# VH-VL binders against Mitochondrial intermembrane space cysteine motif-containing protein MIX23 (MIX23): the designs that were tried, part 23

Target 1, 196 residues: Mitochondrial intermembrane space cysteine motif-containing protein MIX23 (MIX23), of Saccharomyces cerevisiae (p38162)
Amino acid sequence: MVDNRRTFTAPQSLLETNLTFPNDEPSLTTITVTRERCVDPSLIDSFLRFLRHGSDDIIRQKLNNYRKGSINGKNKCKEFLKQELYPNWQIRNNIISFCEKEAAEMKNETDQQCGNNKKTTAEPLIDARIDPYAARERAEKQEAQYKDWTKVTEWVANNRKIEQILTSTTEGILRQNCEQNNDYLKEFTQFCKDNS
Key: E = the ipSAE of ESMFold2; O = the ipSAE of OpenDDE; V2 = 0.75 times the mean of E and O plus 0.25 times the DockQ between their complexes.

## First folded at step 8 (VH-VL)

Design q7 (from q1 with light chain N92Y; framework fv_oberotatug; at its last look DockQ between E and O 0.03; V2 from the best seeds 0.00; counts 0 for: pae E 23.7 > 2, placed apart)
Fold by ESMFold2, look of step 8:
Structure q7 (fold): chain C 196 residues (1-196), chain A 121 residues (1-121), chain B 107 residues (1-107)
Amino acid sequence: as target 1 above (196 residues)
Amino acid sequence: EVQLVESGGGLVKPGGSLRLSCAASGFTFSDAWMSWVRQAPGKGLEWVGRIYSETDGGTTDYAAPVQGRFTISRDDSKNTLYLQMNSLKTEDTAVYYCTTGYWSGFYFDYWGQGTLVTVSS
Amino acid sequence: DVQMTQSPSSLSASVGDRVTITCRASQGISNYLSWYQQRPGKAPNLLIYAASSLQSGVPSRFSGSGSGTDFTLTISTLQPEDFATYYCQQYYSYPWTFGQGTKVEIK
């Protein structure tokens, strides 16, 4: 079920760890994402930075811990992926996708207000002669909605690029330190289906 | 009548710099989202970058090939958009268009006539 | 990046012909698609936005259709001033990208 808000909680493994982060940034254990927070994303950005720093940014240290605890290190890579990395990736993806869906809904709402769907305009009293102040107020509201849509669309695009960079870097490190022949992105996709 | 007039194009060596200007009139420039689009000779259109209105924070976005080398700025008191191009490469050779999509900002209602930048040794 | 592929890359036609140009996106872009006309030596002009909405001042012989990944620009009765290059542009996902163009030439 998708609605106008959704709460995300950092993975339990990250909540149980007292990690030191390079930038000494504020940490949030949970966040509620709304359309308004997609438009002004400072708290979402802080939460995403926390998740990224607790996983991809320190992946070599995380992998070292799993190797030291196992005679065959390789088997423990799967444990790290399923217990720590993939849940973290999933939460980040779900946050970005929530805002992406909100942007699409903003566009649909604005298109309906601008009469792109002529079926729904039952009372088009937009004649400035009749009520020029109502017509002005409508135009100003529509303009603001399009600007908000742009902000969210660009935030989504930027964060998709960040995730792509992190994923590419992490795949390289996993191939160096775990099984080279494994398709980590396909495995993550299956993880998301299994934990949907 | 909306009018966009680019200037500052010319011949420059690889590694050089140029600053393009776009003089705007016929609309409220300070409210407008502005873009640069380029077209290499005989080729298609390529979006270069965008700057939002000052009211919307005045932030900029760039296409990957120009990120870190090009800077878009605006001076609302002069109704002028700028493109600072540094570390120019031969593949930057193109006609550069100033453009705006005032109402929506996502597609381009008005275009200037363009200014040619040639990067050649 | 969303890749936009136009077809055909060029075509020859006579005044009065019906012309159809297609544009395909590498992923779904809903109706966030615009079409531009560029006459030789001139800047582009917006024809169609939101896949099918005609820009003010554009002749009614131009129409757009499609959604998702497949889009079509149609010129119902080609006129002498319509010999130009046509571009589609997506504005669904940053960076916004153009098709490679379709040149419409005199036969």
Scores: ipSAE 0.000, ipTM 0.410, lowest interface PAE 23.7, mean pLDDT 80
Fold by OpenDDE, look of step 8:
Structure q7 (fold): chain C 196 residues (1-196), chain A 121 residues (1-121), chain B 107 residues (1-107)
Amino acid sequence: as target 1 above (196 residues)
Amino acid sequence: EVQLVESGGGLVKPGGSLRLSCAASGFTFSDAWMSWVRQAPGKGLEWVGRIYSETDGGTTDYAAPVQGRFTISRDDSKNTLYLQMNSLKTEDTAVYYCTTGYWSGFYFDYWGQGTLVTVSS
Amino acid sequence: DVQMTQSPSSLSASVGDRVTITCRASQGISNYLSWYQQRPGKAPNLLIYAASSLQSGVPSRFSGSGSGTDFTLTISTLQPEDFATYYCQQYYSYPWTFGQGTKVEIK
């Protein structure tokens, strides 16, 4: 099994902040994501919370600073978006996407295992009549795999929803404080394309 | 099968030092966050400390009672977790368990059998 | 530090009984709670993580519920092997802390 793993590091801009993140894992600045960690997403969740919280706090802080200051506020907004916000969004999306891909692979693997029971005459059909325990064990294993797949799928769906809410909310804030007519989500999409 | 086997426990005098080892097998040790949990005789469980995987930064955290006296380390090449205990106190008397949250690191999926440390004059 | 308070400290029950153990956190810990079973002379075993997720291999008679500050471990039908001490653990913030334990004894 190709051990798919990917390491993610928090953006430097977030790490350089003097922001305190209550109840987050402050020492977790880098994580390696694996299929297993998608199945048990506790660590990933911790990291995502860190990223999300940091992003929100930075946005609030910087926007407040922009309101108080300079004619160049619009330019500062643009720099902030490209250097801090969009990279933060991108890393979160990439993590979620990693697990999404793993979920898809899990499904395919499980489906293949279930389907091959129908087609491949060659693996001795553990005749349930001959070894009912083996058949049961196989069934249980398959069930467990589907269960894990379901967990990951649901986790991905939930986090996608969260990201949509967060980005939408942030976009609203940006429109109010930076440029009202700007489509920041579109810009972000383009950002991802450019940095992929 | 995942196995954690503690060793190094024994009798030590107050102020003494002891090093515990935990040999891990049956999983990719280098990916796992590892922890020590202790249990005084007839008492509850107490978290001692945790070490991240190297890939996740290798950071250590300790409970306040052992902070500055205990050190957690790991040798991934040997699949071994260590607990160096210095300046031992009678209150440190406990069964020490090697534990891991193999994936999450936050809760403990697997436990060793424990090794008894007795600090007594 | 987050303090975890279990109740009761001990209880007597019979095989077949429904057993409920509660754990209260001194502050909100979301669902970052795990439950362990420790049989006499043995190491603890993980039962529940994330407040309500059943660990693989654990019988379905075990269930966890709750969020925030109040959590519950339920054994729907107590079995002979279930006589043990149970602990809750929070991993919301450092230091990670355990409840004082609940001993389930034979009536």
Scores: ipSAE 0.536, ipTM 0.813, lowest interface PAE 1.2, mean pLDDT 89
ESMFold2 (binder alone), look of step 8: mean pLDDT 92; pTM 0.934

## First folded at step 9 (VH-VL)

Design p6 (from c3 with heavy chain N59D, light chain Y94T; framework fv_namilumab; at its last look DockQ between E and O 0.02; V2 from the best seeds 0.00; counts 0 for: pae O 10.2 > 2, placed apart)
Fold by ESMFold2, look of step 9:
Structure p6 (fold): chain C 196 residues (1-196), chain A 122 residues (1-122), chain B 107 residues (1-107)
Amino acid sequence: as target 1 above (196 residues)
Amino acid sequence: QVQLVQSGAEVKKPGASVKVSCKAFGYTFTSYYLHWVRQAPGQGLEWVGWIRPYSGGTDYAQKFQGRVTMTRDTSISTAYMELSRLRSDDTAVYYCARESYYDILTGYFDYWGQGTMVTVSS
Amino acid sequence: DIQMTQSPSSVSASVGDRVTIACRASQSISSYLNWYQQRPGKAPQLLIYAASSLQSGVPSRFSGSGSGTDFTLTINSLQPEDFATYYCQQSYDTPWTFGGGTKLEIK
């Protein structure tokens, strides 16, 4: 019944970077995600853009920097994946999943209200002639809950599509510049299990 | 309305191959892993493998390595599982199942096809 | 491979009863444990993911608990539609494996 919020912090490597970013003034290094922010996601969107720009959008530059930094000339792709890319992907996934869980809970709450109060033949529906304020309030609450659920569901679907495009493009670049025959999404999944 | 529709039942002889199709409706086919799970008559469930439709990447349970091939045609939102060198103990219902979250291997499946019975008999 | 042991293999119960089904993994799988319901002649249907998270559209009388190696599915106030076979499944490491199933039958 308490604490429907979760705080996310940008990966340490991104916090320490000197790379240039679009001039959107203050960089959010942390965000606390709540149901309310899932419904009105402007801050979440800003944080996701920051994470994406600091990783997938500049992936080729990041990979080049790792190669140049090796004294013996060896490829450091594995360090980049573990230290920078996979943590960044994990945070973005966890944020989207938090809102997806909140949408499911919104749906359950609305379904319980509708299933119990409108459909029971043992208990009469609220009649506006008996209590017009209560009947109006119930209709308005129900409509608002469906609107919020729809907004969060659509936001989740859109951001899942964006993540698919980004991670697939990045996977292609990794195959070109690192191990060609490696399954980076399988590795990412195991990373998440090991760092849950 | 998310739905997975599979091809019809097949009867095969030992040593033959079978190719089962799974057509996706109501979602972006390339955004979710698709899994194949089989169930022998009166028995439990067994994971066969997955395909990532965006890239065509696959992973198979070791038991099926060398006999199973999973493919897809993204233009018609359809996945395929081909099993070769069939034996009588391959007789089972073969299900396709969608990963619950897009493009992440969580390993749990929210939508399943209706199943395709494959019978291997002498 | 991670072995999943499910108990009991069958249970008889009445509408309104509380039923618990246990699932044990051969090694720690953290919370990567899922539960499915399969009605006769139908495909499995997801009930619980990540040990305790209720799938959208699943009635609140279903709940899951556990972490590590020991997990439980609980059905409160059993309904006629709940008579089916239930499977646990680990999604920690491939090959993903299922428990042997628990058939829930009406007395």
Scores: ipSAE 0.006, ipTM 0.572, lowest interface PAE 10.2, mean pLDDT 83
Fold by OpenDDE, look of step 9:
Structure p6 (fold): chain C 196 residues (1-196), chain A 122 residues (1-122), chain B 107 residues (1-107)
Amino acid sequence: as target 1 above (196 residues)
Amino acid sequence: QVQLVQSGAEVKKPGASVKVSCKAFGYTFTSYYLHWVRQAPGQGLEWVGWIRPYSGGTDYAQKFQGRVTMTRDTSISTAYMELSRLRSDDTAVYYCARESYYDILTGYFDYWGQGTMVTVSS
Amino acid sequence: DIQMTQSPSSVSASVGDRVTIACRASQSISSYLNWYQQRPGKAPQLLIYAASSLQSGVPSRFSGSGSGTDFTLTINSLQPEDFATYYCQQSYDTPWTFGGGTKLEIK
């Protein structure tokens, strides 16, 4: 098994803000994501919750000051988007994408184990008639692996849905407070491309 | 406590450049926008522009476009304003000011530097 | 640009008096209006932000009111230290602009 890990740090602008955050938010400003943490996403969920705190009401409040401004008045809004909002979105997406990739790898590994009758150096081909217990253990292991895969897959799907809702809602707020006709999701996509 | 400390007075000839510094103390430098405001002798306050220390982003009043450059050094919590092609009418006290932001409210100068007098004379 | 007009440009008053200073914006700025006090030879100091919020440490005799285009700074029972120049400032849009100032002099 490939031991993949990636470390994510909350945007500095969020960490340095004088805004109040819920008391249940983690003290961690940096998280190392692993396959195991994708399977048990409790820590990741806490971190994502922290990042998402600045998505709705906080953004609305912050952007109120930029509302109905001239082109020059919109510069501060643009800076906010580029240096604070989009980086936040990108980090969340990258975390979700990491687990998504791990899920895919988990599936591939499990499928390969099920389909390949090839003697791995570690496990001899066991005839179920010779050792029924060994066969059962293998079956149980495979079942457990698929269970974990399903868990991660569902987690990814749920979080993708959450992100869609949040970004869509935020876009509405941005249209009201920054530029009404801008496609902020497109801008975000471009931002991710430019900063990948 | 929060404090903004500016560099000393400057005397320049027309056509020259001046660079004023503003060092921040008592708070996280990158967390707040800094503005520059000037005041000619016996006159009112005039907004020059702002810088976001976090990113280095800037916005200048149109009047100063092409002549003003705002920069920062985050390692020493210091902002700079450089004004080039100086004219006699650029003679003024130049202030740096922190823009405060709270949960609901933003957009006011809660702390000011002591000001830097820039005199432009032949 | 949003023009800010203060009135009067100067006012004479005595200790204990009530003084009102007006500030008008050329367009609606909601409540994004701040008031500053500047004493001679000193940097401006914040008095009121968001049209009516009193800055911490500022005496309660100072108050701000208004929204949209018309704003008022009121000083109740003037004290000797209140004789200074006052400025309104809009933060609704860039460029940020100041009123012309109101000089409060002792009568």
Scores: ipSAE 0.006, ipTM 0.572, lowest interface PAE 10.2, mean pLDDT 86
ESMFold2 (binder alone), look of step 9: mean pLDDT 94; pTM 0.948

Design p7 (from a23 with heavy chain N52R N59D, light chain Y94H; framework fv_namilumab; at its last look DockQ between E and O 0.13; V2 from the best seeds 0.00; counts 0 for: pae E 6.3 > 2, placed apart)
Fold by ESMFold2, look of step 9:
Structure p7 (fold): chain C 196 residues (1-196), chain A 121 residues (1-121), chain B 107 residues (1-107)
Amino acid sequence: as target 1 above (196 residues)
Amino acid sequence: QVQLVQSGAEVKKPGASVKVSCKAFGYTFTSYYLHWVRQAPGQGLEWVGWIRPYSGGTDYAQKFQGRVTMTRDTSISTAYMELSRLRSDDTAVYYCARESYDILTGYFDYWGQGTMVTVSS
Amino acid sequence: DIQMTQSPSSVSASVGDRVTIACRASQSISSYLNWYQQRPGKAPQLLIYAASSLQSGVPSRFSGSGSGTDFTLTINSLQPEDFATYYCQQSYDHPWTFGGGTKLEIK
């Protein structure tokens, strides 16, 4: 299997905004996500923070600005969702899912090298009695390969938790300021299917 | 290691209710949607509904509306499906299944072992 | 609801054979079609997602194809462990629905 990579560009509305962002992070407009960047995620983290800051973190400001600029106030929520919020959520979801897929592939590749998808550490090295250095080196290589898998898996879990908190909070704000009985997460799901 | 462990088999009379549990291990319970799917003996698979564990939000197949309730307890990473006004044609194995995180490729990546519910008089 | 129709309902085959199972949706589901294998007494297990993508750990003798309304699961060089029931499932729209199943039996 060749190297997987995927390029993401911030939504156009965010690229055209003149917002001030935290100075400790670069304001990336585009990122190419690779397995290597999933293992060392500093640039991905900066990009995700940029996307979150320009959407969920300032959602009340965004909704207020749309209200001031619109004569027919109910229409402005639908426009904001489709033009700004859902595309932003989609990019973040796709980035996290890319790294999740890479983590699963990393584990499968390491399991195949160790000769067992079910028991990666259950089979003792049979050549240890002949060459103790080769047996130790094999065990250390296996441990090192699983360290990268663990790092990506933990990163994925943490970011999913962040996304659940952010999108749940945003849904609450949308219910308060837009349609109360709308299922925004279901709408987002369909948006992704229609725009993938 | 991701695992879903369900409660044991149940035998019920028509008109009763049953509550099946599904305990999650090896992943963040609130980060994935959880579905319930049933299979009558010798028959195919039938979707019952789903729950979003973080919010508690649910959606049910139309034929189960008004008879099914899905809940969860996030403190013990456990989902529940309760089916009321049981009929003999509710006899089935009930599975919980985890939805993949990426909804563009939506599929059930892990399944519970199943819970046999038998409804007989 | 989107109806999923599988054919055949059952098939008898020998080890080493090629088997093809069809699945048809009542409306376009793009590529949101999954295939599951269910051994007797066990829960279903994912084989293929997104019509053609092989789940990790699934042998390469399994393959999927199709888009829109017509989909195919192919098993090349059938093995003894492949005798099971196979289900397609659409994930395009709720409720997520399954095909009726195809039972693959040893001949």
Scores: ipSAE 0.114, ipTM 0.655, lowest interface PAE 6.3, mean pLDDT 84
Fold by OpenDDE, look of step 9:
Structure p7 (fold): chain C 196 residues (1-196), chain A 121 residues (1-121), chain B 107 residues (1-107)
Amino acid sequence: as target 1 above (196 residues)
Amino acid sequence: QVQLVQSGAEVKKPGASVKVSCKAFGYTFTSYYLHWVRQAPGQGLEWVGWIRPYSGGTDYAQKFQGRVTMTRDTSISTAYMELSRLRSDDTAVYYCARESYDILTGYFDYWGQGTMVTVSS
Amino acid sequence: DIQMTQSPSSVSASVGDRVTIACRASQSISSYLNWYQQRPGKAPQLLIYAASSLQSGVPSRFSGSGSGTDFTLTINSLQPEDFATYYCQQSYDHPWTFGGGTKLEIK
């Protein structure tokens, strides 16, 4: 198996905020994502929760804080977007995308095993006549792999939906508290392109 | 249902201007970018530019800078594309197209029926 | 500008055939690639967005694949209504650009 991993760190601006959040518990500020952690997403979920700050009121509070902190509130909004919000969104998106890619690879690996495609690192074919239990174990292993693939796939789908809802809601808040004529989702897309 | 309805065919002389309209139905007009794409007879598709109906912001292909103007009337959910200083190679079917957009991608999910603009002496 | 190259420019096939159309970008466009179908005398219609996502209402015999610079549109079990011109389009950077098109004709 390919040992893919990627490390993500929360934006520094988020960590240095003077705002107190009642629901914010001490959480990991850095996470290394692996296939195994995609299959068991408990740690990733905790990290994503930390990043998401799922309350509209929290987002509004932050925006108000930035707006009140400068004579030019618009500039503070821009700083908030570039230094905190967009990086935060990008990190979450990248984590989900990592697991999505892993799911695809899991599927491919399992399909190849089932199709008896011999790669250099492929396990030898088991002759059921020699060891029928080994053959059954292989089948069970494949079933387990497909199960894991399904879990990751569903997790990815669910988190994509969550992200769509959150970003859409946040965009509305941004229009109210920053520049109403901006397309923040499009700006974010461009942000991702520029930082890919 | 979402529908984009464009104005009728136009015949113009070189040097003249043409203004094509695109009326949107079945969705919130100001919530989506609207693009214009043209297609010369027997040729491929060429992007002209986009307008954001919400703000009136625009971006044009460099090829059309200085000659194209995109506007909108939000009260009637209508977008306009005006092309000036027409020349024969501007002869094409002009399409308006709605950009469906999420945080990761943009695509044209609905198109107008097209407006044929013929430039001939 | 990002150049999009389609191949072949034309292809002849029969009903029931499997057809593949290739699209190549001059630079990486990630998955910002869309496919459109244009029937004669009609406006283009969206088939696939984001390289592999099937547009609602589009038959499942259509599929898209690829990422980066190389993309493929596949039509399984060609139907009579599928004879048309197909275009790929990148939405990675402005100006948005289209491939030259692939005309699918009846053999």
Scores: ipSAE 0.033, ipTM 0.631, lowest interface PAE 4.7, mean pLDDT 87
ESMFold2 (binder alone), look of step 9: mean pLDDT 92; pTM 0.925

Design r1 (from q6 with heavy chain D61K; framework fv_oberotatug; at its last look DockQ between E and O 0.01; V2 from the best seeds 0.00; counts 0 for: pae E 22.0 > 2, placed apart)
Fold by ESMFold2, look of step 9:
Structure r1 (fold): chain C 196 residues (1-196), chain A 121 residues (1-121), chain B 107 residues (1-107)
Amino acid sequence: as target 1 above (196 residues)
Amino acid sequence: EVQLVESGGGLVKPGGSLRLSCAASGFTFSDAWMSWVRQAPGKGLEWVGRIYSSTDGGTTKYAAPVQGRFTISRDDSKNTLYLQMNSLKTEDTAVYYCTTGYWSGFYFDYWGQGTLVTVSS
Amino acid sequence: DVQMTQSPSSLSASVGDRVTITCRASQGISRYLSWYQQRPGKAPNLLIYAASSLQSGVPSRFSGSGSGTDFTLTISTLQPEDFATYYCQQYNSYPWTFGQGTKVEIK
């Protein structure tokens, strides 16, 4: 069964943090993501912005506070990564992946309805000579569905670029403030595998 | 706050005409798809027709029972949707609702309170 | 035209009950189905769109599921304000068509 919605909650550490945001920025704690919200992503964008503001954007401050609380500071980076940073990255990645999956399903559904490359349906096509209005209506509806698919696909591509820039910048900061020779992105991948 | 207010309902004899209006506020009317939906007393809902936004060409589509007798139009400068009803029949007796979709145009997330049209001798 | 058949046509239930309403389409409509609630003497209001997406401001006790031809609206814990008539509506192809309605009454 295909579930067209998924609920995400900000990481517990972020929910417990008293962060300041711009006066007109909404404070979201939970979001339900649907295919329709992937097409018009203003609410998703606000939630991603909240997650980014509470992690990558203030990473130096968080690491500095952690370092001042210990003799050398480096051995506590692992706790910060696993309790705060990697969960935040994982939620953002999962939101983007949900919309990517929905775009793929939208394309497959539209292709089946118009018979592209997978024409095996027993149900007959509407014959325009018998029902010309129904044939035109189907064409108009299909065009709208492909436009929505394009919007979601472009949103996914843009947000993957943003995440790549943010996580690359954060990795550089981690190398300066924690273990220099660690592959943090590979470690994140393992974290996601261990915490699926 | 989205508001839709229908007016123009009343008693009409078979074969007569009536024009319904729907005053809209609280959203960008010119970007909205608009529909009329009716409900005969004690019965279920029936879609009557829709008009696209002006941005999407402003074209209309009608249900078969009203095709050729009813005309949907819009005046974006007045934020008003119209339903011109000609050649009225007793089976057209219903509460008529003005409806709109918020961001997709495929379903009805805002409804007016309705206006009653009674067609009888 | 796509025929939408709701089951049951009416039901009696008590506050706190779990209520399920079924809607079947005469042909495949993918996920293009919405659910409406109409309280006595009031205009309908949207509950669910795209088969399972909850409209803003609708309580989380409402949920929808299904695709293709078979769809379900569920009220997990019925409240006094939920006694109403419920309609499904397809928007896969014109004309947009509604189910005949399901009246949920006080038992």
Scores: ipSAE 0.000, ipTM 0.418, lowest interface PAE 22.0, mean pLDDT 80
Fold by OpenDDE, look of step 9:
Structure r1 (fold): chain C 196 residues (1-196), chain A 121 residues (1-121), chain B 107 residues (1-107)
Amino acid sequence: as target 1 above (196 residues)
Amino acid sequence: EVQLVESGGGLVKPGGSLRLSCAASGFTFSDAWMSWVRQAPGKGLEWVGRIYSSTDGGTTKYAAPVQGRFTISRDDSKNTLYLQMNSLKTEDTAVYYCTTGYWSGFYFDYWGQGTLVTVSS
Amino acid sequence: DVQMTQSPSSLSASVGDRVTITCRASQGISRYLSWYQQRPGKAPNLLIYAASSLQSGVPSRFSGSGSGTDFTLTISTLQPEDFATYYCQQYNSYPWTFGQGTKVEIK
């Protein structure tokens, strides 16, 4: 198995905030994501939760602080987007995408293993007769692999949904507090292209 | 097979110091979050502290009762986890378990057999 | 600190019985709960993580449920090797804390 891994670090701007994040690990500023950690997403979930604290009320508060503290509130808004918000979104998307890719690979690997067994239909039956325990063990292993694949797939789907909700909500806040006619999602897409 | 083997336990006087070691094998040690959990004789389990993997920053966190007295460290080149215990108290008497949450870090999927530390005058 | 309270502290059961152990958190811990089994003179073994996920190699007669503050460990059909002390552990917030334990004894 290819030891595929990727390390993610929280944006510095998030770490420098005086905001209190209840029940989050303040020292968890970087994580290495692997297939195994996608299967058991406990650590990833913790990290995502930390990153997602830049949610509605926090964002509103930050934007209000920028407007109060600066004559040029629009410029501060742009800085916030480029230095904190979009990088944060990008990191979360990249993490989810990593696990999505792993899920696809897991499926392919498992399908290949199963397909090879089907092509040799005569031999597996013979093998099952000769060593039923080995056949059972193989079946159980395959089942476990599919189970893990399903788990990761569901996790990805759920987190994509969460991200969609969060970004949509945040966009609304930005339109109210920054520029009303700006397409922030399109801007974010462009941001990702520019920083890929 | 995953193995964790603790050593360094023994009898020590109050105010004394002791260093525990945990030798790890059967997995990629450098990727694992490691923790110490202790159990006083006839009592329940108590989390002592944890250390991140080096790839995740290697930061430590301690339980309040041992904060400032105990230090967790790791040597990835030796696949060894350490617990330096200073200013030991009678209430620190326990079996100390080396544990790992190999991927998650938050729960303990593997445990050593433990090493007994007795703090007594 | 999050306090974990297990119930009961001890129980007597027979082989074949259904056993249920509860763990209550003093505050919401989502699903960040694990269950351990400790046999006499042995180190603990992980049974359940994430409130309901069965650890690899653990028999299917073990199951976990719950979220928020109330959690349950169930042994559907108690086996001789299941007589042990069980602990819950929260890892939602620091410090990580364990329940006081539940001793399952032979009736």
Scores: ipSAE 0.527, ipTM 0.816, lowest interface PAE 1.3, mean pLDDT 90
ESMFold2 (binder alone), look of step 9: mean pLDDT 92; pTM 0.941

